# VH-VL binders against q9nrl2r1430to1533, part 200

Target 1, 104 residues: q9nrl2r1430to1533
Amino acid sequence: GGVHELSAFEQLVVELVRHDDSWPFLKLVSKIQVPDYYDIIKKPIALNIIREKVNKCEYKLASEFIDDIELMFSNCFEYNPRNTSEAKAGTRLQAFFHIQAQKL
Key: E = the ipSAE of ESMFold2; O = the ipSAE of OpenDDE; V2 = 0.75 times the mean of E and O plus 0.25 times the DockQ between their complexes.

## First folded at step 15 (VH-VL)

Design T18 (framework fv_iluzanebart; at its last look DockQ between E and O 0.64; V2 from the best seeds 0.00; counts 0 for: pae E 2.001 > 2)
Fold by ESMFold2, look of step 15:
Structure T18 (fold): chain C 104 residues (1-104), chain A 124 residues (1-124), chain B 107 residues (1-107)
Amino acid sequence: as target 1 above (104 residues)
Amino acid sequence: EVQLVQSGAEVKKPGESLKISCKGSGYTFDDHWIGWVRQMPGKGLEWMGMIYPGDSDTYYSPSFQGQVTISADKSISTAYLQWSSLKASDTAMYFCARHTFDFESGYYLYFDYWGQGTLVTVSS
Amino acid sequence: EIVMTQSPATLSVSPGERATLSCRASQSVSSYLAWFQQKPGQAPRLLIYDASTRATGIPARFSGSGSGTEFTLTISSLQPEDFAVYYCQQYDNWPYTFGQGTKVDIK
């Protein structure tokens, strides 16, 4: 997309990062703290990577941006059982994302 | 343009404290790991540790755990390396470095932007 | 921690000739291996990452190869400005570690 879409992606990522439930998603999961994560999750992604891709104009379509955000949540739910703090945060942040994404 | 600018050279006595700085510009400071590397006179390079300024998550190399403190103030885009009590063996050049994203490798951190170095001399 | 061993310690090469530098890891690091150049009085400069990918702005005369435990940096036509110390560094497992360096002297 054009400059309008880039501004919308930037705004949405800022809103996601500011959200209280963003803490599991700010950066990639630590291999030091979670040694088996990368045995299970093969397409890792996080908000800092998504913001860098927006800043470098790596997204050509809004669907590509949305797919990365949804992948981030899908990874969280795949790795973390439903009752974990990470999965609960992911559920709340994903709900927030869906509301904000309607503005795109 | 990504830049890392470090504080100036220091001449200190054993037992004194010291805090040196690394200021990042030209990028989103919060989103990138900053690491510290020591180079003793005439020697090679050693990773000391790294910090993620966005949440202050910090890792130390085992040989430096408890020897230094790594911190960051994201409001001024600055990372710090600090000693509470310097020793003569702390005499070295200290570099900061910022990680660079590789969109394919994802979770592996490599660092291609480096500060100019801060020479710390500790002598009686 | 993973020990990185470089050879030779010093390499004397004439400008225009090929230089070949070796790096061995004590355990497999897959392809998560970087090469750095450091000139006297300067910060290290990234040359190669992921064992074989040139960093932005690095001349084609620098090439990297290898995987697992054995890695090579090749300078295909040594220039006078290539006089420096070269370090390999693994970033597969924390703590990240450097080799001891290979000093390339221009003959």
Scores: ipSAE 0.573, ipTM 0.878, lowest interface PAE 2.0, mean pLDDT 91
Fold by OpenDDE, look of step 15:
Structure T18 (fold): chain C 104 residues (1-104), chain A 124 residues (1-124), chain B 107 residues (1-107)
Amino acid sequence: as target 1 above (104 residues)
Amino acid sequence: EVQLVQSGAEVKKPGESLKISCKGSGYTFDDHWIGWVRQMPGKGLEWMGMIYPGDSDTYYSPSFQGQVTISADKSISTAYLQWSSLKASDTAMYFCARHTFDFESGYYLYFDYWGQGTLVTVSS
Amino acid sequence: EIVMTQSPATLSVSPGERATLSCRASQSVSSYLAWFQQKPGQAPRLLIYDASTRATGIPARFSGSGSGTEFTLTISSLQPEDFAVYYCQQYDNWPYTFGQGTKVDIK
């Protein structure tokens, strides 16, 4: 609803979403495109889910927020080989996140 | 409060084009799939397709593939359903609906919010 | 696509009586099954999701059960406002198909 100043978590999620390498992480992987994804990844997560949790104040500690973001990257690297575009994007985005997370 | 507000009723002739809209509010529009559902007069519900406004990823039901175009403008939190050339058989109520997810398990779940519907009447 | 079949097509029930609606899937949809209520001139309203979880604001008289291919919606004591058409929908696989609906009318 209303206009308000973004929290540090909200701002960081906005920056992650706007990043050029966010495309593998904007939403959950489609079972249609990747039928075996959820057989392998047991704790799926994406930026849209994380943003929803932020918006609903589900994160009481910065560590909880960071854990979800790291889980998101961990899932990517678990499923995608290192030479894939998804893994490469994830590597770059994670590096960006680590820099920004220092502000939390 | 989550709301989906659809454009008004349409009366068209066969062969005409049409684009109806569904505007979301009360949530982050980019982060939820928006689906379209057709309901012909006196008939049941039919999923047509859905779009993810965040990246415009789109899926169509096989029955509607190539028959309609689903799009979105996330800058105004609006999803669209359009026809290039209407047929009389396109006469129906059209609903948009939001697809929610469980942010604990991470799964996409059910469609939890619906627009009020847009009645499209196509007759010569 | 997964075909959802509801039965019966029409269920005539007296107020206060129990109503039992069936929904069958052509293949397993696990528990990714929702029930909707639709009244004339209105949009569908979510009743049950994940086969057995009641949506927010839905009266306790509505309950869902089942998994895999067989599902049931039960209205323990039908109220006047419950006369409507009920649809099941699977969201396990795209397209997220609906049943053809069961009309619950007054006996």
Scores: ipSAE 0.741, ipTM 0.914, lowest interface PAE 0.6, mean pLDDT 94
ESMFold2 (binder alone), look of step 15: mean pLDDT 90; pTM 0.914

Design T19 (framework fv_iluzanebart; at its last look DockQ between E and O 0.54; V2 from the best seeds 0.00; counts 0 for: pae E 2.6 > 2)
Fold by OpenDDE, look of step 15:
Structure T19 (fold): chain C 104 residues (1-104), chain A 124 residues (1-124), chain B 107 residues (1-107)
Amino acid sequence: as target 1 above (104 residues)
Amino acid sequence: EVQLVQSGAEVKKPGESLKISCKGSGYTFDDHWIGWVRQMPGKGLEWMGMIYPGDSDTYYSPSFQGQVTISADKSISTAYLQWSSLKASDTAMYFCARHTFDFSPGYYEYFDYWGQGTLVTVSS
Amino acid sequence: EIVMTQSPATLSVSPGERATLSCRASQSVSSYLAWFQQKPGQAPRLLIYDASTRATGIPARFSGSGSGTEFTLTISSLQPEDFAVYYCQQYDNWPYTFGQGTKVDIK
């Protein structure tokens, strides 16, 4: 993408990280805390990784960026039951993301 | 270029407190774990613990739990290792190391960059 | 904790010769195994991760193999700069643990 798109991705990641419900997504799930996580989730991703991809200009299309963010939420909902704090946070953060993504 | 630069050598007495530092640069400091490794004179390497600067999540090795404190100030891209009361047995080289990720071909976590080490000498 | 045992403690080899270092885990660590090189007065340098993947900038003469509990680091043709201490390290379970090291010195 262009400079404008890159800046937009950077800004959106900043907004996501700063959101109160970002805590499940700031970094990859630790195998130390969740030993079976990577037996279930085969395409792990988190905001720190997405931010690095943005910084390295790895997203050429907005759709690629959006796909990674959606994957992040998909992983959360795949592993965590709906009544968990993680899933609830993810639901709220995803809603926020969908609003912000309209600006891309 | 990714770099970890540690604070200088320390000469202390038993009972004194100490805080050494590890400053990261060339990458987003908040987004990578920083670990601490002890190497006593003429001995091997020992993981002490690690911290994620982004949210200060911290893990200690059982042997070091309660013996040291690991912290970070992400505003200055710096991780810390500190003792409230040093012992002679704390004499060692201390290394910090950056944790990273690899997703090809599988999921991996490993420590790729290391600081130059901080020598701590504790003697009466 | 998982105990990592390296052998031999010291390996004496001549320049140009093949060096084979072993690392054994007290329980399976899958492929979450790294090899480090350390020279006197220096920090450890990552050689291999995921048991068999060379880190960036590591010469092709270094190779890692194995999985589960048995691992091997091979230096196909020792160069003068390869004489050092080598450590294996598992990162499958916390606390992460190192082997006690193998010193590769000149015969």
Scores: ipSAE 0.695, ipTM 0.910, lowest interface PAE 0.7, mean pLDDT 94
Fold by ESMFold2, look of step 15:
Structure T19 (fold): chain C 104 residues (1-104), chain A 124 residues (1-124), chain B 107 residues (1-107)
Amino acid sequence: as target 1 above (104 residues)
Amino acid sequence: EVQLVQSGAEVKKPGESLKISCKGSGYTFDDHWIGWVRQMPGKGLEWMGMIYPGDSDTYYSPSFQGQVTISADKSISTAYLQWSSLKASDTAMYFCARHTFDFSPGYYEYFDYWGQGTLVTVSS
Amino acid sequence: EIVMTQSPATLSVSPGERATLSCRASQSVSSYLAWFQQKPGQAPRLLIYDASTRATGIPARFSGSGSGTEFTLTISSLQPEDFAVYYCQQYDNWPYTFGQGTKVDIK
């Protein structure tokens, strides 16, 4: 058997998912729980989808990967008021991401 | 390779409890919804419910709400379907299935991989 | 709950002939419609998703069409391995629902 190496993208996504503030970003926002979300957010994305794209080698450039991660945070801040738990978690996770992304 | 492997066939009596399992491999188990589908003898397919193992978020079809428990143990990549008290009418084939993602439009999900099925027979 | 109605219940077809299966939704499901094949004793197999996109490894003789409330699965030249039950399923809204199935039998 072959031993698969972790890509830098895969390792970073794992670290993001493991972070305590990842909970708003693990999967797509539910239409059942948030009926108007998709009226406002036109390019939804979440960590599980980003990880799948990494696993399938769909990112050709680091900038494409970074753009999806930043889109994820941008969606959070566009939909959620600043004082919500979601926006606060997004702020902390984004700060963590910026530190980790320096490895790229 | 994505695989869903279900626990073996069960023969039970009414009133007994049962927990059947679905083990996922070849993908990131935590990241995909797992659903359960019932097929009664000679009948079609019915969605029972689904769970997101990453955070245990769970949805039930109204017909099955309160009738079964869907759970997951992500540490062993396994989803479960459980009855506290079986009825003869629970006799059926039970499948688990995994979602995959489609990014357009709106990231609507469909089930792309299925377990082999678990036959549950409940008779007095 | 969105009701999916398939017709006919049974379709008798000779090998090499064309089979046409219909699926109707009780309300619009846009294009969020899948088709599955199920043989006796086996799990369902995904054939078509998004109404018309073939899943990986599905032969070109399978094609899907439609949107909104009316959908069609076509098998252009029926092979021996295609005798099975076929289900449509909507995934626009929970709970996801299946049609009752169309059995494709050898004539």
Scores: ipSAE 0.405, ipTM 0.823, lowest interface PAE 2.6, mean pLDDT 89
ESMFold2 (binder alone), look of step 15: mean pLDDT 90; pTM 0.913

Design T2 (framework fv_iluzanebart; at its last look DockQ between E and O 0.53; V2 from the best seeds 0.00; counts 0 for: pae E 2.5 > 2)
Fold by ESMFold2, look of step 15:
Structure T2 (fold): chain C 104 residues (1-104), chain A 124 residues (1-124), chain B 107 residues (1-107)
Amino acid sequence: as target 1 above (104 residues)
Amino acid sequence: EVQLVQSGAEVKKPGESLKISCKGSGYTFDDHWIGWVRQMPGKGLEWMGMIYPGDSDTYYSPSFQGQVTISADKSISTAYLQWSSLKASDTAMYFCARHTFDYESGYYEYFDYWGQGTLVTVSS
Amino acid sequence: EIVMTQSPATLSVSPGERATLSCRASQSVSSYLAWFQQKPGQAPRLLIYDASTRATGIPARFSGSGSGTEFTLTISSLQPEDFAVYYCQQYDNWPYTFGQGTKVDIK
């Protein structure tokens, strides 16, 4: 991607991390606290990993960045029942992401 | 450049408290687990516990649960290891280290950058 | 907790020779194993992660192999700077544990 896309990725990740509903997504789900998570979720990802990939310039296209963010939400909805606090936070953060992603 | 800089050597008496520090730079401090490792004189390495500075989530090895407190202040990119009452058996070298990401397994498992170590000596 | 057992405790080798270090886990740790080098008075240095992947900047003479319960670190053509203590560490199951170390001495 271009220089403006890389700057936009950085700013968007910062906004996602700052959002009140980011708490389930800041870091990978703990195998210590949730032993069965990685039996179900085979492509884990979190905001700290996405930020690291942005910092290392690993995203070459906006679609690659968007795919990782959407994977993060898809994992949340796959593992968590709809009425959990995690799934509700995911729904609200995903809505925020879609608004901000229109600016890419 | 990623760096972990620890506080200086300490000479203490049994029963005293102590808080040693580990300052991270050259990376997003909030986003990486910091672990603490003990090495007693002439002995091997022992994993003590780890903290995620972004939300202060903290884990202890069972051998160290209740023996030390691990904390962090992300506003100054610093992690801490603290004793409320030192014992002579706490005499050791203490390392902080940054855990790395493991995308496949969901673990933050091994240390990729290490502090220089803090020698703690507890004697009468 | 998973006990990591390293052998031999001490390995005496000459520069230019091959050193083979073993690490055994009390139960399977899959490939979630790292190797560290520690020289006297220094912090440990990551050599190998994921059982066989060399960390950035590690010379090709270091190689790791194994999975499950049996792991090997091989140093081909050992150099003078390689005389150190080597530790394996599993990160499959909490709490994470180190082996007791293998000291590689000059013969």
Scores: ipSAE 0.474, ipTM 0.849, lowest interface PAE 2.5, mean pLDDT 90
Fold by OpenDDE, look of step 15:
Structure T2 (fold): chain C 104 residues (1-104), chain A 124 residues (1-124), chain B 107 residues (1-107)
Amino acid sequence: as target 1 above (104 residues)
Amino acid sequence: EVQLVQSGAEVKKPGESLKISCKGSGYTFDDHWIGWVRQMPGKGLEWMGMIYPGDSDTYYSPSFQGQVTISADKSISTAYLQWSSLKASDTAMYFCARHTFDYESGYYEYFDYWGQGTLVTVSS
Amino acid sequence: EIVMTQSPATLSVSPGERATLSCRASQSVSSYLAWFQQKPGQAPRLLIYDASTRATGIPARFSGSGSGTEFTLTISSLQPEDFAVYYCQQYDNWPYTFGQGTKVDIK
């Protein structure tokens, strides 16, 4: 494809992916490692999925994009206890997201 | 258009090392697992393992654990399969394949695109 | 690992006839089952995923059914280009495993 100026959504996803605390969210949780994950989480989502939705222009409103990101964090906090590395990372990344989302 | 292009055929001797490649294009390489499949001459398909280029997370089939190394260089959208010391029994066609997901359902599903294959021949 | 067993090993069918291929799993794989077609000298081509969903561009004559341990691939009216080897593959549990394949050849 051609070189394009990144949209606000694209840029924000890039920043989220590059963040040190993105590791729990880069891809969907592997059922190989967490066999019961999908028994609990019914609307799984991750940054790779969100990025693909952005690339395919699936988000018509900023609120839709934000909803998916918030769902991603919600899933993390639903499955992971507060004292886990995943939950702690999620807390920090979500804070970062909330700051960046003000630019949308 | 999604494409996986693999490196060319290899003719090697037992004991030699080898690294073959699979280059993805037409999609965000970091965001999809890349798997490797072996097909020995006249035989069926065998999953060897897969890697997620975004974080280099890797799974090996037990039969191939310790026998090969799967890696990726996301900067050039390329996955690798390598042997430190080839055996005659490694003679086979090797395919790479992209793992896709349904972003509406939110599930990882299936391997939808495949490379053209790399023939590796190991003989004395 | 989950063992996938396909039957028959070889299926001889005349053009225009119905072909029915079976795939059995040693334990339940839910609906995480794919079917592939492979022709000589070519890479496998995805036909069906999630047991019954036809992949993009796959003709309607191909259909998949089943769940748990028993699965079926049906070619309603075999075309000349359909003569090939067909593999089922489970992706419910790692390691992912293929059936040994069913060769569909011309009667």
Scores: ipSAE 0.804, ipTM 0.924, lowest interface PAE 0.6, mean pLDDT 94
ESMFold2 (binder alone), look of step 15: mean pLDDT 90; pTM 0.910

Design T20 (framework fv_iluzanebart; at its last look DockQ between E and O 0.67; V2 from the best seeds 0.00; counts 0 for: pae E 2.1 > 2)
Fold by ESMFold2, look of step 15:
Structure T20 (fold): chain C 104 residues (1-104), chain A 124 residues (1-124), chain B 107 residues (1-107)
Amino acid sequence: as target 1 above (104 residues)
Amino acid sequence: EVQLVQSGAEVKKPGESLKISCKGSGYTFDDHWIGWVRQMPGKGLEWMGMIYPGDSDTYYSPSFQGQVTISADKSISTAYLQWSSLKASDTAMYFCARYTFDFESGYYEYFDYWGQGTLVTVSS
Amino acid sequence: EIVMTQSPATLSVSPGERATLSCRASQSVSSYLAWFQQKPGQAPRLLIYDASTRATGIPARFSGSGSGTEFTLTISSLQPEDFAVYYCQQYDNWPYTFGQGTKVDIK
């Protein structure tokens, strides 16, 4: 931790949100549009929640921040078959994240 | 400091159009749903619908679907509620409110901050 | 759509007394239930979320309980500023409906 690490979390989240493949991850999946999602995914998370946790200083270690982002991708791959637009976007965004995470 | 500031009171005639606004500040506007709530004179609160400003994803209560339009302009941190043709029965106080998250209870969304309200009066 | 029913419609109590407000959902909403206070001419104010968690800055005399379909808001010792209308709202399933309100009046 510290001030430099918190700024790096903020920058990384901004870069993830701006990425073209962020669209499945911006906010929690709708219970109405996807009725069975929360029967399958028990630890939901999305980029807006991660950014809020950064803003509220909820992450004390880089590993906690990385774990939430990896959980976000893991949920995507668990719920969505590999040939879906969501899973393909997740694969591309996760690759981008791994490159950017080297800054942490 | 989170604030939601709504546009001023409106006095309109039936058939006129109207667009009222809700400007958010003190937080990441794009990351939080904004809901709209109607309160008719002397009555309770009615959930009208919500918008996610980050991507403009929008949901309406069945009672309000097709009756109003909810929109947002994230470049100026502002959500809107609009009517193409007002009716006298649209006379009410209209609130915007922000959703947020509770990390301990598992990321479920609830209203934590409200705008001051916009009184809309529609009379012939 | 989940119907939220509050009772009583009006609760008449004296300052210093305990007030208990009821909110019932037409189907389970787990613990995804909030309570709001509204004074005349003002916007609602969040009191309780997740059925029992006080929002920041809310006095300890406000407490919430319940899960599933039945919820209560308790004000343990009413203060003059607590005379208002109280609403519950569920946020388990869209649309996120409100109860019709309980007015807490001075007796």
Scores: ipSAE 0.522, ipTM 0.860, lowest interface PAE 2.1, mean pLDDT 91
Fold by OpenDDE, look of step 15:
Structure T20 (fold): chain C 104 residues (1-104), chain A 124 residues (1-124), chain B 107 residues (1-107)
Amino acid sequence: as target 1 above (104 residues)
Amino acid sequence: EVQLVQSGAEVKKPGESLKISCKGSGYTFDDHWIGWVRQMPGKGLEWMGMIYPGDSDTYYSPSFQGQVTISADKSISTAYLQWSSLKASDTAMYFCARYTFDFESGYYEYFDYWGQGTLVTVSS
Amino acid sequence: EIVMTQSPATLSVSPGERATLSCRASQSVSSYLAWFQQKPGQAPRLLIYDASTRATGIPARFSGSGSGTEFTLTISSLQPEDFAVYYCQQYDNWPYTFGQGTKVDIK
């Protein structure tokens, strides 16, 4: 394929991935490391999946994109106690996302 | 089109080092695990390990832990499998495979695309 | 590790006939089960994932069923190109493991 300018969704995902607090969200939680994760979280999602959906033009509305990002954070806060590194990272990343999402 | 292209066949002697490669294209390399599978002559398939290029997270099968090193260079969309000292018993076909996800049916992860394989022959 | 056992080791089937392959797990793998086809000199090709979901481009004659510890791959009407070795693979627990394979050859 050719080189294309990143869409607003693509750009935002790039920024989220590059953020210092993205490490809990880069990929789906591993059952190897967290055996009970999928017993609790029923709609798992991560930035790699969201990026794939963006690349495949799965989001027709900004609200759909935002919903998936919010689901990602919701899952994090559902599974991880507030004092965990994951939850703290999620809190910061979500704040960043909310600022950037104003540009959508 | 998703493709995994592996490096060419290798003929080595015991004790020699070796590093084979698997280059991904047609997708975002950073976002998918890359796994390595061994198939000894006339035998079945064995998972060796896998790496996530996005953060270099790596898992080894117990049988291969400490026996090989799996790495990746995401800047060139390439995963590697290497030996520091080959043994005759390392003679086999080695496949790389992409670990993907189904975001339409519940975000299941599975290995979908495979490289063509790299034949490694180790003999004195 | 989870041991995957396939049966039979070899299945001789005539073209047009139904082929039924079995895969058993030593412990439950839920639906994290895939089926692969491998022909001589080729890489494995994904047929089924999540126990029963057909991969993109896979003919409808291939179907997967089962959950937990018992799984089945069915080829409703064997075609000439279907003669190959078939592997099941669990990806519920690391290390991921394959069955030893079932060779489907022509009767």
Scores: ipSAE 0.735, ipTM 0.909, lowest interface PAE 0.6, mean pLDDT 94
ESMFold2 (binder alone), look of step 15: mean pLDDT 91; pTM 0.918

